# Designs tried in a protein design chat: VH-VL binders against TATA-box-binding protein (tbp). Part 36

Target 1, 182 residues: TATA-box-binding protein (tbp), of Cenarchaeum symbiosum (o74045)
Amino acid sequence: MLDPRTRPRVVNVVSTSDLVQRVSAKKMAAMPCCMYDEAVYGGRCGYIKTPGMQGRVTVFISGKMISVGARSVRASFGQLHEARLHLVRNGAAGDCKIRPVVRNIVATVDAGRNVPIDRISSRMPGAVYDPGSFPGMILKGLDSCSFLVFASGKMVIAGAKSPDELRRSSFDLLTRLNNAGA
Short names: E, the ipSAE of ESMFold2; O, the ipSAE of ESMFold2 at other seeds; V2, 0.75 times the mean of E and O plus 0.25 times the DockQ between their complexes.

## First folded at step 20 (VH-VL; framework fv_disitamab)

Design m6 (from v1 with heavy chain K65E; at its last look DockQ between E and O 0.92; V2 from the best seeds 0.70)
Fold by ESMFold2 at other seeds, look of step 20:
Structure m6 (fold): chain C 182 residues (1-182), chain A 117 residues (1-117), chain B 105 residues (1-105)
Amino acid sequence: as target 1 above (182 residues)
Amino acid sequence: EVQLVQSGAEVKKPGATVKISCKVSGYTFEDYYIHWVQQAPGKGLEWMGRVDPESGETWYNQKFEDKATITADKSTDTAYMELSSLRSEDTAVYFCARWEYYDFDYWGQGTLVTVSS
Amino acid sequence: DIQMTQSPSSVSASVGDRVTITCKASQGIDEYVSWYQQKPGKAPKLLIYYASSLQSGVPSRFSGSGSGTDFTLTISSLQPEDFATYYCQQFYRLTFGGGTKVEIK
């Protein structure tokens, strides 16, 4: 049996925030740790990556920001706060506060063994498994979460909006797999 | 329990190379950056660089770009820092530390490298 | 580049004294300051994060305060195990303060 308390491993967190002001394209083009090119994406955004960032922050001229590639909510919010500070320090934006929001958490669970998805898929409500089209079994989970389960025992959980949702969804997935005979 | 264990003290002659290890346990090695910090005798803490254990991507403080080479081996959960062309001013304690985005929450015990004739 | 300036460089104090250490940033960094304790021959130990939050297992005699550019670490009643060097750190550009040595008077 799968252990329903197995900790999911977060591989990507998407979060957003808003500077509530326009950002200077000229300043972004000149500052370090920032990629800005008018020919890229119509000049509508720049991309900030610093030594501490696991991913990057997209900064739109409108003042909207998107953090991607962080491996925790703490790091995802940290990327947004660091990007804000970097923009202000380099004169690309005026001083401001931001209120980051988690948009998506993607995590993996590894059973450490094969999972008989060809056998159990018919016993799981709403499961989609068509190996000719896609090698994994697709399930809907709690709230807006989705699950991918592969015969290798690798599993993906996507769509969680908080670490608590992720933990609950992981427990739900593994319990449902056990009940179906995994 | 999160733990970072470094290799033991080294005494080297000028011009030599040293490779310091930092073995990690108690968490998934690939999930956190490992940073390296120098502390010269009687001095403060100075950031040297870091590695992403997942990809092997590095970033160096410009001061140390030609001195240090930082690597990670995810098969053994171990980060390394190699110091080349050692000089007496490289005598220091070298720490590895786990980056928790705003701060360093876990540190290795430090490795003293002494460069002497 | 945001610089971190600690004051004083050293302080001489007795067991039971109140000790206050100051860290100033050259530009605003909100509450993103941490404090570390380092005893001779040991690794730094995280005491305070987010300017004022105590790390797990840190005694309540330690407190932090401040925001923007001015931050303090306070030891309300100095104990024998508190004689050490203290460092502030801001997350932007991975910068440490110069340190404050707390010595026996």
Scores: ipSAE 0.663, ipTM 0.859, lowest interface PAE 1.5, mean pLDDT 91
Fold by ESMFold2, look of step 20:
Structure m6 (fold): chain C 182 residues (1-182), chain A 117 residues (1-117), chain B 105 residues (1-105)
Amino acid sequence: as target 1 above (182 residues)
Amino acid sequence: EVQLVQSGAEVKKPGATVKISCKVSGYTFEDYYIHWVQQAPGKGLEWMGRVDPESGETWYNQKFEDKATITADKSTDTAYMELSSLRSEDTAVYFCARWEYYDFDYWGQGTLVTVSS
Amino acid sequence: DIQMTQSPSSVSASVGDRVTITCKASQGIDEYVSWYQQKPGKAPKLLIYYASSLQSGVPSRFSGSGSGTDFTLTISSLQPEDFATYYCQQFYRLTFGGGTKVEIK
């Protein structure tokens, strides 16, 4: 029987914020830790990666920013705040406050054994399993979450908007799998 | 309990190489960067560089990029820093530390490297 | 770069005294300052994160305050075990303040 309290491992957090101002392309092209090339994506954005970042921050000329690749919400928000400071320090943007928002948390859960998704998918309401198209079983979870369950026992939870929602969704997933005979 | 345990003190002659280890426990090694910090005798703390244990990607303070080589071995949950071409001014305590984005929340106990002519 | 200026560089105080250490960033860093205690021969120990949040296991006589550019670490009643050097750190460019040595009379 699966342990419903198995801790999900966060592998990616996407968060966004808005500088509420345009960002200088000229300054981004000149500053360190920033990749900006007018020939790439029509000059619409640059990418900031610093020594502390696990992922990177995309900065659009419009002032929108997207943080990807961080392994926690704390780090994802940290990437956005660091990018803001970097832009301000190098004159690419005026000083401002930002209010980061989590858009997506992706985490994995490992059952540590095979899961007979071919047998249990029919016992799980709303499950989608079409191995000719996709090898995993797809489930809807709580609120914005969705689940992928593979026969290997590897599982993915996506769409969580907070660590608490992620933990509840993980518990829900594992409980439902147990009830279906996993 | 999160722990970072470093290898013991080293005494080296000028021109030698030393490799310091930093073994972690109590968390998933691949999830956090490991940074290295120098503290010369009577001096403050100076950042040297870091490694992403997941990918092996490194980033160095320019001051140390010709001195230090930082690596990670995720099969043993151990980060390493090798110091080459040692000089007397490399005498210092070297720390590994876990980066919790805004701060270093856990530190190794430090490794004294003494370089004497 | 955003520089951290820490003051005073040293202070001598008696057991029971209130000790205040300040750290000034050259540009605003919101509340993203951490404070570390380092005793002789030991690794730094995280005391305060987010300017004012007390790390688990740290005595309540330690407190932090500030936002923007000006930050303070306070020891409300100095104890014999508090002699140490204290460092502030800001997350941008991984920089530390110069340190404040607290000597107990």
Scores: ipSAE 0.582, ipTM 0.830, lowest interface PAE 1.8, mean pLDDT 90
ESMFold2 (binder alone), look of step 20: mean pLDDT 91; pTM 0.910

